# VHH binders against Flagellar brake protein YcgR (ycgR), part 11

Target 1, 263 residues: Flagellar brake protein YcgR (ycgR), of Thauera aminoaromatica (c4kar8)
Amino acid sequence: MAELSTPSPASPAPLDGGRGDELEKFTLRGARQILQLLQDLITHRGLITAHTGGGHSFMTAVLKVDEERGRVVLDPSPDPQANRRALAAPRLTCVTQLDGIRIQFPLVGLGEGQDKGRPALFAPLPAEMLRLQRREFYRLQVPLAHELSCLLKAEDLARKPVEVSARVIDIGAGGVAVVVPTGAAEFVIGGTLPACRLALPDGEPIELDLEVRNLNRQTQRNGTEQLRVGLRFAALPRAADTRIQRYIFKTERALNAKARGGL
Key: E = the ipSAE of ESMFold2; O = the ipSAE of OpenDDE; V2 = 0.75 times the mean of E and O plus 0.25 times the DockQ between their complexes.

## First folded at step 4 (VHH)

Design c01 (from s23 with W53G; framework vhh_7n9e_1)
Fold by ESMFold2-Fast, scan of step 4:
Structure c01 (fold): chain B 263 residues (1-263), chain A 121 residues (1-121)
Amino acid sequence: as target 1 above (263 residues)
Amino acid sequence: DVQLVESGGGLVQAGGSLRLSCAASGFTFSSYAMYWGRQAPGKGREWVSGISGSGGSTAYASSVKGRFTISRDNAKNTLYLQMNNLKPEDTALYYCAAGEYDFWSGYYDYWGQGTQVTVSS
């Protein structure tokens, strides 16, 4: 055939630093645990990114769990092409967060139909779900008002050194995710960005060596492309680790207090 | 239509060398980072190496660093992997890949069909 094979999910890359057995201990396989976690996602209105392969993804949510039929009901994409890609895919890789904890699970055998007269996607209950409960996997969504930025040291398309101020969209003990305009700099997964500067609301910028872990391209509504870059802290001094943890703790506490109607 | 076609695999003795090629079409080759991945029998796919669109930045898995060299020729829309000092543990189907990689799911945007490398001991 003239077409290449559809990408399929595989085991984590060696860039996980031999974390295959570590990820296994965070894998839920009990039917009751899986049902409870899916119900928690419904209760907390967890927004899910469903990866369909070929670099495509769409936003969805679990609408309900049908225990009797052994299936989940998902909100379809408003983009019909995204739904067609999902239905054609051998599996979906679903990624979400619950209280800052990363949750990931596969869905296979996706179908379409209606639920209560509305379009819906259906899939059998996943046989496994990954729930990364360690502090190093927790990610705080950075409030826009904090204007958190990271000055990246990278190369441009002409192989010249450039500095790019990137907006930090999430942060955890193990790294940050940032957004940069497409074309502002070149990145390669596994590459190291030395001496980057993370600006927290208080104190001096933190100097960090960062490793590129993920690259996701997005087209904005105005047609401008942006790149979401996942970055791991390659080496983190104790003082820097303490400052990052303090920021995460204080921000989480403030957000929780606001949600409870505190002043 | 995006197409990636790998070649250059074969049977080689431990300590030997092979050069893999990947011919790319259907996209603006120089605008995308390119990658080599591999899958040994009975194992999941693993990332081996990557190169930025201009070729200015490269990265390697620790298991191959110092032995493998990734390169590209943007005028020919071709990606290369020079493999030196091959070990029996390098026996795998080698895939060319383009676009994004999600380390949690272990997949890229696009994969080729692969070229088999067998290293005898």
Scores: ipSAE 0.457, ipTM 0.811, lowest interface PAE 2.2, mean pLDDT 81

Design c04 (from c01 with Y108E; framework vhh_7n9e_1)
Fold by ESMFold2-Fast, scan of step 4:
Order: sequence, then structure tokens, then C-alpha cells
Structure c04 (fold): chain B 263 residues (1-263), chain A 121 residues (1-121)
Amino acid sequence: as target 1 above (263 residues)
Amino acid sequence: DVQLVESGGGLVQAGGSLRLSCAASGFTFSSYAMYWGRQAPGKGREWVSGISGSGGSTAYASSVKGRFTISRDNAKNTLYLQMNNLKPEDTALYYCAAGEYDFWSGYEDYWGQGTQVTVSS
């Protein structure tokens, strides 16, 4: 039996494609639930990746919910081009995490103006929000202090082998998300990166094969562009799986202990 | 403005071959990974194959691996899909896409109009 381990993206438009029916059970449409979730994002200072189409996105945040006017107020990008793309887009797809749970929602009818004398983006309240509560989709946001990295074995734009040290921004049982500077290497969704090395705080780096699951260009708060690469673990050895799960559990336990201690 | 125009579809018998083309304009073609997707009647969109900007890396869905070959000609701004040993299950609207995306986020601005492939048994 040949092992054909080629991960494929499920859908380019997940709420509209064949995967959309499976996502329906995770979709919130109650006005009070939507308002509460948006308020939770404000309270936790949740950073949002706003996708403007064409593989472009920028980092934003919900600054406030204006219930009287039925709108959300968003932090604009410091990059004027990102804001122009957002305003021209028929729809923003906003993606964030809250306590490791993926949250996604559309914004339609984006406008610009000022809030308390500062530039702001405005949009009507979303009619729906996806709250994806499955263990295989759970991702631990990696604390910056842990300085997790993954050495990727890839190709540069001239088809030459290149090694890229990428910062790990989230990690789960099935994979990691990393960030690399735009142009540092070429990636293709479904492609395999062999013999990469994941550095965890305790012990030697883990050598593993990674498969590219998703790609997205992000304009950062400082206006620079980076590429976010979602990587799936291919045929992870049991010892490596155990180490990754221990790291996730230990880090979650430490974060939960701090939260419970805050009275 | 980005334009993607697929061609080369048609009716073919099982075991036959077709070569699809996607003519791209309005962006720097060689700077983007390119993809083929398909959608059968009553089903969601399915990723078929991808190729990096330089053409150095390719990827295939397990259902087509060994039968389909993706390639590109950056001088002509054209993406190709060579489809061999076609099966009735390959019957779908085939479309090309450019760009980079998140698993849960689409990139509809770069999707083409599609070309219909029908495989008879």
C-alpha cells in the first residue's frame, strides 16, 4: 500500500463550499452571542487577521462595538494600501483565536472615518460568526518568551535549496503556523518540506516532515509584509508527538494557573 | 485587474486524456503559486494540484496523483494541467487560481471562470 500523504486545502471559500455544511454546526447567528463574542475579543485584546481577498490580509483589532449604530469599530492598518484594499473589497474575512478556539466572521460594507479623533474603520455587525470547537483545530498561541522556531528546508525563488529559520506563532496536535519574510522562500499548498527541525524549549530539535496547508500574506502593524505558513505534521513519530503534546499541556496549564490566580 | 481564462475542457471517454490551459493577466505571474481546482455537480470545491512560482515544486491531491501533471510557462503567463487516464469521477468544472490563502479563507478575486470536463464511462 503506497502512502500518499498529500494534504489538500478543503475549500478556498470554506463557508460556501462542500465544507460549509460541516461548519454550520459551529456557526453563531444569535445577536446576543455575536455581541458577547465581539466583546470577549475586545477584553482579551484579540488580534484579528483581516483577509481582503487575493491572498492579502492585514492585522487589526475590534476597538469597540457600537450597539446603538449596529457596527464594529476596527483599528486601521498603518499601511494605506492595505486600508484601500480593505475598503475596495466586497467582504472582509476576519480570523482570530480566543483561548485556542478559531473564530471567523465576515464584515461587509466597510467604511472609514474617525473615532474620538483617531482614524478608524467601521462595518455593520456581522450576521454570523464561526466558532470552531474541535480538538484537531485547537491551536496554542505560542508565548513570545518561548522563542519557538522551526528550521524549514525549502527552495528560494531561483529553485535553490534554502534553510529558513521561521518563528512558530501557534502549535497544535496536527501542526504549526510559522511566519517568514515575504520572498525568503517559495511555498506551494500541498507541497512537502522534508527534514525540517522544530525547536522546543526542552531537549533537542525534532526532525520532521511538514506539509504546506495554507499560505497568507500579512501586512503587520508596522507596515511590513510577512508570509504566514500553516504546516501539517506528516507521519509524526510517537516520541515527537509526545513531546509536542507535553509542551502544549504544560504551557496551557501554566497559562490557566496564572488566569485562576488573578483575583 | 486580474484575469484568469481556462480552456481545453470537453467530452472524453474513460481512459482518455485532456490538456487544460489557464491564460493569466493583470499580475506578475511568476511571483504567484498557481492552482487547479474542480467542482462536480452537487459537491464542494476540491483542490486538485499546485505549482510554485518558479515551477520548482508541485503538489497533487491523492485522487489525481500519478495521472495528472501540472506545469507552467512563465514567459507565456500560462498554467497547464495534463490529465491522463481520466475516470468518470473526474467529471467537473475545472478552474485555476492564483495567490496564497488560509485554509478557512477563500481568494475568489483570483479564481477563473472554469472549463467543463465530462468523462463518459
Scores: ipSAE 0.471, ipTM 0.809, lowest interface PAE 2.0, mean pLDDT 81

Design c10 (from c01 with A98R; framework vhh_7n9e_1; at its last look DockQ between E and O 0.01; V2 from the best seeds 0.00; counts 0 for: pae E 19.1 > 2, framework grips, placed apart)
Fold by ESMFold2-Fast, scan of step 4:
Structure c10 (fold): chain B 263 residues (1-263), chain A 121 residues (1-121)
Amino acid sequence: as target 1 above (263 residues)
Amino acid sequence: DVQLVESGGGLVQAGGSLRLSCAASGFTFSSYAMYWGRQAPGKGREWVSGISGSGGSTAYASSVKGRFTISRDNAKNTLYLQMNNLKPEDTALYYCARGEYDFWSGYYDYWGQGTQVTVSS
């Protein structure tokens, strides 16, 4: 690959600066735990999506853990361009799943060579790995027919207060994802949106504070741009938590029954 | 192509101050939220602060709130981090990043190479 003049497409992002107990609880830092998890990925033949930044990724797998040399051996992509992007990237974010549990870890210092006469990629062992239980991070995809919405209180591009009715596309115990037209309001990750109103079918809208966790721009098929916003429930009263859990449970059961053609 | 270039790091005594800068090019700077992150030796990456495209909203990690101030100059395509009352625990490589982030995939659209901050005790 030719010498690059530009610093890097997207790389692994910093985690929440509040460093909540829940996120730390899922972070593995023990050398034995990291080695065991990597070995489990080998045993279960898990495919890994390695993000090289700028929207680029490639499929890989852990072929071997070289404990003595402190490195992992990875399967290169059959696409030479993907391998060149990976080698040029300052960092990789590796995402996979094991029995439905999301596993995420960074790799820094990727190199290439051979393992047993075959092309291979090498990287030092990660210092940490994230292991997120699927049940705690379950997201119900909200049926379009439910027309679930959240009224967001934010600021527009001129720093004026604005209210945006956002469509809820998924919901879980910890938060919602919504879509808004690009330019309707400004968001910042870590920012709090106070006194937003989540509309559920079973009663009055729920007033709650939301923290911005994710921002993704999406170009739709018609060429228009939307912003997907991931929002965490900052503090949730027991009654609100109960209503959200009931909605999720009822909707999941209805979708499962419908999938069988019985209801 | 998007470029983010950090500067202003260095060695400073505990209780001291530094101002970091990030020069952005290749995109409409004012249309994106911008962020500072850091990675300390032997630790994972930590989100430090964010600022909306217009500069109207800011957010800070609890560890730096009240000590650090994020700002931007959209006419100069430059992001700043004013760091006051620095502690040895603030020793890290500091990166700026552009505003598209997926928490579960763990990446922003773009990050710079970083600038090293070392705080002596």
Scores: ipSAE 0.549, ipTM 0.846, lowest interface PAE 1.7, mean pLDDT 81
Fold by OpenDDE, look of step 5:
Structure c10 (fold): chain B 263 residues (1-263), chain A 121 residues (1-121)
Amino acid sequence: as target 1 above (263 residues)
Amino acid sequence: DVQLVESGGGLVQAGGSLRLSCAASGFTFSSYAMYWGRQAPGKGREWVSGISGSGGSTAYASSVKGRFTISRDNAKNTLYLQMNNLKPEDTALYYCARGEYDFWSGYYDYWGQGTQVTVSS
């Protein structure tokens, strides 16, 4: 009677461990790398969505890296309740983007205090930071002075067709990221939005199909919820591609000229 | 705390059907798109299906389109995946995930522990 050794139940992958082997390739664990990335976030004044759990998040920024004390200084929320949630959370999940690359890192052991007489949140340096480089195309951050909009054709919460005018926050050859008010429309990753209209400064809007590639809920400092939607160009005519590329090129040149003091 | 608990997995023969469930808690379920992903042995996590908060919009990976149906009951805070015409290549640990997601990375803000689906030839 061969005792059928009941296969030992595969140890449940640690709840935190759902990072497939693929994510490990994009995980920074080196102290110097982490410090550099945090410093880059400071330099670029990158806005960070800090998730506190329970569907709650707030906008923050890295204000300072204190290497001597091994801690990061964060900008507290103007909402005291958000700060309380952050402090009560066993883990803060921080999500941001730098140069079109998604960055995610956990903070554990948050505390409140003062930095140079200003309220601040403190946490030990993250042990790891995830840097996702999988963007196929360079993304231009759309200047606030040059507003781009995209008219999204979607469905609302009642499944009625709606058109949502979304602000474009970044654009590349492969797609756009837009911001919409939460609840303005329903999105699903992998879904297609047909016959959308991208408005460029140089002429008539471009009609195009968009595929939803990512969703990121953000709570602003004022408590307003926004949804960042990453959209891929599903079918882009050559003429449209040329226009988009031209826009990107011109805008980059203008930004660079301004940065050099030429404008 | 956000919790996602999958169930309904098991052993099934090729051509068979399974229905997975995911019980959600700790957040306003109807406010979030929900997703199914899976991870086959030795492979990374892959996106399988998604559904909007109200359930009005759905999406499917090409590999499961026409065979799988995602649905949700917001009153019960439960996500479902009806899997029909199962194939051996569908063998994987199936995960439920909440709507904040990067499609390319396969990284969601919250995942369940998963439920094992094994399809025998």
Scores: ipSAE 0.224, ipTM 0.678, lowest interface PAE 2.3, mean pLDDT 85
Fold by ESMFold2, look of step 5:
Structure c10 (fold): chain B 263 residues (1-263), chain A 121 residues (1-121)
Amino acid sequence: as target 1 above (263 residues)
Amino acid sequence: DVQLVESGGGLVQAGGSLRLSCAASGFTFSSYAMYWGRQAPGKGREWVSGISGSGGSTAYASSVKGRFTISRDNAKNTLYLQMNNLKPEDTALYYCARGEYDFWSGYYDYWGQGTQVTVSS
């Protein structure tokens, strides 16, 4: 008897550091505001992607805030290698989303220890948190039932052309994230995938050029590795943009209505 | 104690039809999206179809679209898959599965034992 596995929700990629001036108005630096936002993440049990650099990340959560010691307590990864990378990294860039608001914050000085007898990761409270209430940075987590896919025109490890039908796990105004089995194709950050096809539920597939922005190896619960590929829309025609925005809007409304009413 | 029990599989000639059922217990059935998956011998697992908790939204793999129909009866806690115009390529062990409800669920994904569908040519 075999167990089937379902991929975890995709994580948003960290924002480019070159946009720091533009993001200042969304940056929280007040201690009270930071504590409240962290507490909101705890209360809603928000999943956080902690990026360690070099295309590596792990899933975590804020378990609690220790105000007395001025530190945040994080859930360690079940993968010991991910924990070692986190502890060796000069900083973690934590990214999550709460009620459609993108949240990003750095953690510096990560250490390990125990909390209530369980292994845990610790860091000083962040000195700042980005709370970005702008729709252009929003990424809709695509419901599995929508069967969104993107046909990628890529190359295999032998540089031979290959078409990969990848499941779309999130979509936003600027791009998509997809998952593929490790080894299905060779992806290079900065590389362009011309004439890919994004299949939305309504209408014919959209032909678009995609740029590879990030690669993240994700270990599924059963230990199987998949590759998350972050893709940016290059030169997106306005008709395509309109269809993508319409899909996002309608899906978001449907998901919110189900969460509110259920009837 | 989540249980998913599939039934309705069997041997059928190509072009024939079968209706699969999945009896669910141990959770609030109407609150979860439900899925059918399949696995042929020597091949990887394949997602087949999904349906929202209310039954208002459905989706299908391209290989079965137009031939298979997913449905649910929330009063009976039962998920269905009507399979028409069956092909030998549809031969597989079919599983129903419970989707993650939301990030608060704390439940793992569950799959039933499966029911065998064999389509002869």
Scores: ipSAE 0.000, ipTM 0.105, lowest interface PAE 19.1, mean pLDDT 77
ESMFold2 (binder alone), look of step 5: mean pLDDT 85; pTM 0.866

Design c15 (from c01 with W104Y; framework vhh_7n9e_1)
Fold by ESMFold2-Fast, scan of step 4:
Structure c15 (fold): chain B 263 residues (1-263), chain A 121 residues (1-121)
Amino acid sequence: as target 1 above (263 residues)
Amino acid sequence: DVQLVESGGGLVQAGGSLRLSCAASGFTFSSYAMYWGRQAPGKGREWVSGISGSGGSTAYASSVKGRFTISRDNAKNTLYLQMNNLKPEDTALYYCAAGEYDFYSGYYDYWGQGTQVTVSS
């Protein structure tokens, strides 16, 4: 039999970002809906980033849903230290994407054992899952060859204005994610960056206001740290929205053609 | 070993004020944005406020804007939340958080155990 860790009832849960009412529309709490979404992740072999806190995360996947025991079976990390951190964590915050739709859910009471003789991690079924199934939450991964950039107007560590050219790593109707060197500028969740300039391949840069929604530090292979910043479009002129949509459509079509044996 | 310890909660009458503190240790405090979040009884957890490492930039949830003020003292490694014109709806466990944050997933580097604020009618 697999062993499961008992969750601490006093463990604090993460913040939901102060938009609980808005996120409620995208939160699944029905047992059947949760089971179906987990099964969809299995069918599509969706990779899940599981955040354990302290800047740590590992890559996993749902291998199986055990409905009779009310639990999910997860692929353990090949890194034993990542598994130790996961088992010691009061909870995991699991983030994945399916067909451009962002999916998030908590797992509490993680344990380890075996499934059919193979090492596995186990957790009770989540009580809720967030599925951001709206146009503004769809994300296209930007090809490096496109050299998409966004010039950010921010403040440095000395509170002085600074302009930072940031590489755009993903883009959707609702925003972009960018990378900057750690220490290049200061960011705060909920803060507004005015009059930034988004460069797209076909035309002049688009001037827009951005709201900071996500901050994530990443250590690169050379030891250099970079900051990933998720930015929401505060307001988009119709012309800008059209250009962004056109870029997303054109790029997806090209990537799909390449995946099917393009050039 | 990172630690965040909240204090300053308590029982207060509607219209009153409280100041919360968060004592931080185990990391370079001035290099991290800091946040306050809360969970009210019977409601989801919500982000309340944030402040950049230098204190030059702040952000607030619409429900508290104009009533709450976030500040920090980098020499003392302490984060503050000044709460004015408190309403019964502000009753919640208030958490201090540091570092990385994903708005939608609630991912964070570190958080404290929280301090209870109860606003009586």
Scores: ipSAE 0.460, ipTM 0.806, lowest interface PAE 2.2, mean pLDDT 82

Design c17 (from c01 with Y107F; framework vhh_7n9e_1)
Fold by ESMFold2-Fast, scan of step 4:
Parts: structure tokens; sequence; C-alpha cells
Structure c17 (fold): chain B 263 residues (1-263), chain A 121 residues (1-121)
């Protein structure tokens, strides 16, 4: 889509509930720390969501850190329009996870070229990286095989109640991230979705009130757009909190055991 | 290109009221949630209120809930903020914003230049 072309700059400062200076203690500025963290992202092969502004993002990965040229090499999107938006953007805001820890960093001066004969995106090494190691920010990437879902109770464009079955892509002690088709329902940051139902493998769905914290339009590798919705748990009963934490810990242990024996 | 132009700010006494407007252009206004934010002198940016594309859902910062009302007129591509029972601590540059927001990064896709609100004691 091309109707919006003026992105706003990204900022690490939260707007409500905290000050930007609180994030300073989680900000890495040392060249050695930055290089090491980028290398860890390569070895763990996690996907990075690159936000290009204008409500758009695409999936990428760090392919290589070129220390002698002072740049990072990224996997381009299979969607040519996503790559054009990225190249036109004054900055990318890259968001990923490493061992459940949120990592965020800016890339400025993005260029396109080739690496070993294949198309690639290049950017100077970031001057800073945010690494959020707090219980409330920990997120488990939900395995696709678990088919975890959350039934959201929201309103459509005509202000009619609608129920949307959303795939849960990550989960933590403080909330979940889900994906929904663009246009399936309306969301607003700070809005409350009452009586939503989170389906965990072991038992009845958990009924939860959820607060909308993040909204991002994401272009998938196949060119399909979807909306990623970040949702905070509101007033969790102890039993629900225990079930969620048990799921996270059991899944993490199973993934760790598989990683030790696998590739 | 996207443009957001705020108006309606000014000087008001504590306990008074102001109505802010934001004229939007360059995008399909009714398809986007809209927001009001503010930045007080010497302080960081603060999210104030949000409204869904249809206007069916609204949200407010705890500091303004019950005193401020957000609304929109999709036929006129205009966002409003009705501010009642204003306090000196509401003194700030008020700006409207559109698009998607990352709570942790503290940004919107688009935002305006702002309109100054000064509340005297």
Amino acid sequence: as target 1 above (263 residues)
Amino acid sequence: DVQLVESGGGLVQAGGSLRLSCAASGFTFSSYAMYWGRQAPGKGREWVSGISGSGGSTAYASSVKGRFTISRDNAKNTLYLQMNNLKPEDTALYYCAAGEYDFWSGFYDYWGQGTQVTVSS
C-alpha cells in the first residue's frame, strides 16, 4: 500500500506509564556489546520484525555483520513494495527476541545491493541497542504446532460486536501478541477487550480482559498483510496466572531440550 | 502526503475548558485510529487519548479520564479533544497522531506540529 508515505521517527521512550530515561539502563552503546548481540541474533536464527514507518513492517534477519565495513547485512523481503518502503524510510526500527528477551534497535541509511551474488539490504551498525530483561517483557515464541489461539471480543468497522479467533504468536507473564486479518476488527491503543478467551492445551479456555498496547501492520514474506496486536492481561486471577506461567515454563523446557538434541 | 494540523490551543484559567481540533489529510481517515498526545515543558511525551476509526472505542490516560473527551467527524476528516476542568499540570504542547504505535518505543507513524495549551493558576 502506498497511500501513506511520511513516517514518524521511532523513540525508545514510553508515552504512558513510564519515562524514557527508565530505558537507558537497558540500552547497550558499547561497540563490543553491540557486535556480540548482533552475532547472537545470527547464531539463534530468530526473525526480526523491521518497522519502516507508515504502519508497515516486514520480516527480516541479520545475515552477516561486516565489522571491517561497519555494516549489517539483512535478508530482503520477498515483497518488492516492502523493500521499497524500507529503502525510502529514514530509519528502520528492528524488533526481535533472544531467549525471550526483547531486543530493539534502529538502522539508518539503508541501502540495497548484493551479498555473494544474492540481493541483500545493508545498513551501518547501530549506535545503540535496547535489551529489555524484565519479567513483564519476557515473551515465549509460541510454537506453530501448539496452534494457540485467543478468541477476541471486539467491534467491527460498523460498531457491531465481533468475535475474532486470533493466532497467539508470543506469550509472557504480562500478556500475549496475536495476529488478525487486517479489517477483522477495530482496535485502539489503551482500549479494553472484555471477556476474551485464551485457549491453552491443558484445560478450558481462560477468560481474560485484555488491554491493547501495540498495533503493527505487518507484511508477511508471502506479501499478505496482517495486524499484530499486543495485549496486556488485566486483573489476572491467581489460577489463570499459574496456568499461563506453567504453559510458558513447560514449553520453554521442551524447546530447550529439543534444541540441545537438534540443530 | 499525510498532514495533521492542530488548532484550538490558548491560555485558559484553571477550571476552564478548551476544545482542540486536528484537521487530517492525505490518508483514509476513517480507517485509522487517531490519538492525542502532549509534551509539557521539561517533561517527556505523554499519551493522552485514543479513538478507533469508527469512533466506537475510546481510551484515556488516567490523568485525564473523566475530564477530557475524544471524538471524531469522519465526514470532515477532523479529530477533536474536549478538555474540561483544566489544571495547571495540563499545560503542554498538544499534538494529534495517526497510525500504529509501539508502547515501548513511544512513537506514532504520523503526528502534527501541535497547539500550545497554557493553564494559569
Scores: ipSAE 0.472, ipTM 0.822, lowest interface PAE 2.3, mean pLDDT 82

Design c19 (framework vhh_7n9e_1)
Fold by ESMFold2-Fast, scan of step 4:
Structure c19 (fold): chain B 263 residues (1-263), chain A 122 residues (1-122)
Amino acid sequence: as target 1 above (263 residues)
Amino acid sequence: DVQLVESGGGLVQAGGSLRLSCAASGFTFSSYAMYWGRQAPGKGREWVSGISGSGGSTAYASSVKGRFTISRDNAKNTLYLQMNNLKPEDTALYYCAAGEYDFWESGYYDYWGQGTQVTVSS
């Protein structure tokens, strides 16, 4: 069943009042700036989450920038279905980090081919890239060794209350991203999860009210699916805010020292 | 390909009611949260309501809480928005949506329908 319809570009998300003005000042539109940022991602081996729509994403990386042909070359997913979804999508939303700074950009017109005899995905250079340098947009990638977890109060697929211990993969001043196995619980964007508990290494768990801000399914290399949930701190006591910021700054300094050492 | 088709909009007097429908295809409907958003003339897009895959959890914008009810029929792959006590301020093009939203991760809902126009007389 072949559909001949030309795919329409995906519509951008609605902006909160005032947030659009704040994000605009972090948007890069200069060709030189875009090329430099993409090269920085290559140099630092930046891992990119590419969102294909319908709550799906896959992990990729920029392999090279082809300035002569005005395109980026991306590493395809080991999951053929993820690549199929990506090629069918009107656009990809690519999200990554450089030194803890969030970088986000759209890719439209994705194609498939080969680079030096190896499978590759190709897309025209993005017209814009978002680079969030403001401290409250900074996200710390949580070291796996820290085993940070957040106990979430949610509902399962049968509408029964469940408590899910979710692994924290990143943390910032405004919230956390966690991963749960697909099917462990259901979430809705805009929904509130009351009395969740964030476990930090420095003491007793912090009780938090969390708002669901994004949902994304990630297909792992082994074919296993997990759900990535972005959560905003809805109400944060001063003591909890201090502990979270202390953890972030201490961990960032340790990671920066290790990275600058280059050993 | 994901397809979202809205219907049920129209002209209604203040205090009236409308029921919007969104027919979905191209994905496993019951596995995804679904959303209604709107865009009024001269204003940015505004999220109105959301519902989890099973229908067990819902969320509403403060401006519509108590007046609007979101629901879904997973057997029919259809999303609904029951709108009661409509106000002139509810005049907008209404979209159903699936996907992700937040500046922190994706920043976008990836799928939007064409929309259905709701006009409430003042």
Scores: ipSAE 0.384, ipTM 0.771, lowest interface PAE 2.5, mean pLDDT 81

Design c20 (from c01 with Y108F; framework vhh_7n9e_1)
Fold by ESMFold2-Fast, scan of step 4:
Order: sequence, then C-alpha cells, then structure tokens
Structure c20 (fold): chain B 263 residues (1-263), chain A 121 residues (1-121)
Amino acid sequence: as target 1 above (263 residues)
Amino acid sequence: DVQLVESGGGLVQAGGSLRLSCAASGFTFSSYAMYWGRQAPGKGREWVSGISGSGGSTAYASSVKGRFTISRDNAKNTLYLQMNNLKPEDTALYYCAAGEYDFWSGYFDYWGQGTQVTVSS
C-alpha cells in the first residue's frame, strides 16, 4: 500500500473536480508577460484585493517591480492586523481588474521592510498570473451613484424566510457580487436563492434564481463585518440576459467616455 | 489555530452505509458554513455537500443528492455526513472544509487531512 501526501488544511486545493486545470489556458507563465502585466497594473493605478485566508482580505497596490532582485513592492494596509495576517499567510491570492478583465496571482514569501523610507511589503515575482479573458469572467465594478440592488430571498439565523436588499458591487454576464451585513441572512455555497429581484436603472426588476458560488467576510474600519456574496445566474432568460448585457456595455462606455474627458 | 479532524471512514460493500464525523476547533463553529469534499484515486477534488451555520440551508452535488445527508451539531462543534446506498464510485478520501470559498481559485480557507472511504463491488 502506497501512502499518499495529503495537503494541510491551509493548502490551496481545488475541490470542484480540479478547477485549476480549467483555468490553465488563461495562465501566463512567461517572465516578460508577467513583468508587463505588473507594470500595466502600476500604470493604471490598479487596486488589488489581497486575500490572506480565513476569509480576510486587504486593499493593496503594486508600487514597484524590482526586476534585478526578482520582487514586487506592495503598499501595506493601514490596519496593522491585516499586515500581520498577510505576513503569517502561506500565500496571498491577489485579485484585480484591468480593462474589465479579472487578473489573479499568488504571492508567496511575503516580507516587510521599507521603500524610500516608507513601510512596504515585499514578495518574489509571481511565477504565474491568471488573465481571465472571457465574456463570462468580465466584471463591471458598479458605480456607487447607480445604487444597484438585488432583493435576495434567503433564510435568517433562526431559519425563517427573510428578504434582504443587497448592494450590487460588481456584475457580469454570469452573475453578480453583492454585500450584506454579517448575520442578515445565511448562505451556503451551492445553495439556490429562488425568485430574487435584480433592480437595473432601466425598467422593472428582473426576477431570477441565483446560485451561491463565493462567500467572503470583510471587516470595515468601524469594526462592522460585511459578507460579500458571489452569485451565479441560474437558467437566465434571454430577455434578462439582454438587459444585463446592455446595462454593462452602456455603463462601461459611459465610464470610458468620462475617463477620456477627465481634463 | 483552526483544526478539522475527520473520522468514520472504512471499507463497506456496495449498498451499505457509513457516517463521517468532523471535529472542528479554533474558530466560532456556528458562524461558518461547513463542507464535505472528496478526492478519488487518480482524480481531482470534488465538492460533495454544504451546510449553513445554523443548519437551515444545505446543498448537495447531483451525484450524491438523495443518498447523502449533511448535518451539524453546533453544541459539539461537529459536522456529519450520513452516506447511504454507497456505490463503488463513492470510493475516495473525504475531507471536511470550513470558511470562505473562492470559486475562481477553487480554494476553501480550511480543510482537513481526510478519512478514507472504500466501497467494494
């Protein structure tokens, strides 16, 4: 009998039948491509959400790429606890967006120090980066002024039906991400929320079934926790799909026009 | 430190039953959804089932729906998987998992070392 190596509880391992293999075609491994993408994130002032495990994350940015020493310089969190979690983590999963395309990369071996007399975090250059260049992976960051909401039908902690108006923070062809206060409702990955109502600026709310795909807790500066819920559109009717895509394209074009006219 | 310790695996004949347990420590158990995953020899990992913090909501992979039942005892910090009408295809190392799951990366925050289930034909 051969003994098998079992990953530790903190080891990153896909549980959805080897999902990592499905993403291989979107993985960049060339040193020049990785350096160029990191430089593009610096040029566009891209904000990065760094996931430290345990459902925790903090906002950072690439300040500099030190090609000679093979490392990136990152902006530390103003929250010392977030920095301590990051330094203790076996890896960071960094998530950002460039031109509407989701970019993810791991950082391993995080250290702390100073850059130009200011506190900084350092990590070796990632050996790989994911660039999810596909319609289903595109996510529009919803402008706060649009006040986009989704009325979720779920259960509370006492297992009673509850309706929660959740703020939509991003939207794509395949789903939405929403935020709710921790404790407002219970969610489970793989669970279905039936007959939810997505409010778009143009027309009546769209009634649709949503599948829970992602759950992430975020602690705000005031100590209040928010739950970020990733929701997939289940069996989306064509009319609803058309309205969602129209909203995404129209908003993207308006944001691009504003950026071009930002003199 | 978060710890998840699975038990209850073993050898069983097709059509038989097993109940898996997962003892959790190091976090507020009732505040987290809990999950079971499995990995068959020579295959990737597969999500099996999930249960919300209060136990009010459950979810199952289509391959096990109607045969497996997930449950939890928050007073004992323990997760269970009742497996009925086991098939040879259910042969796998079964893992307990907790915390947040990122669909894009395929990672749970925490998952245990696993307990082996072998179903003979």
Scores: ipSAE 0.462, ipTM 0.815, lowest interface PAE 2.2, mean pLDDT 81

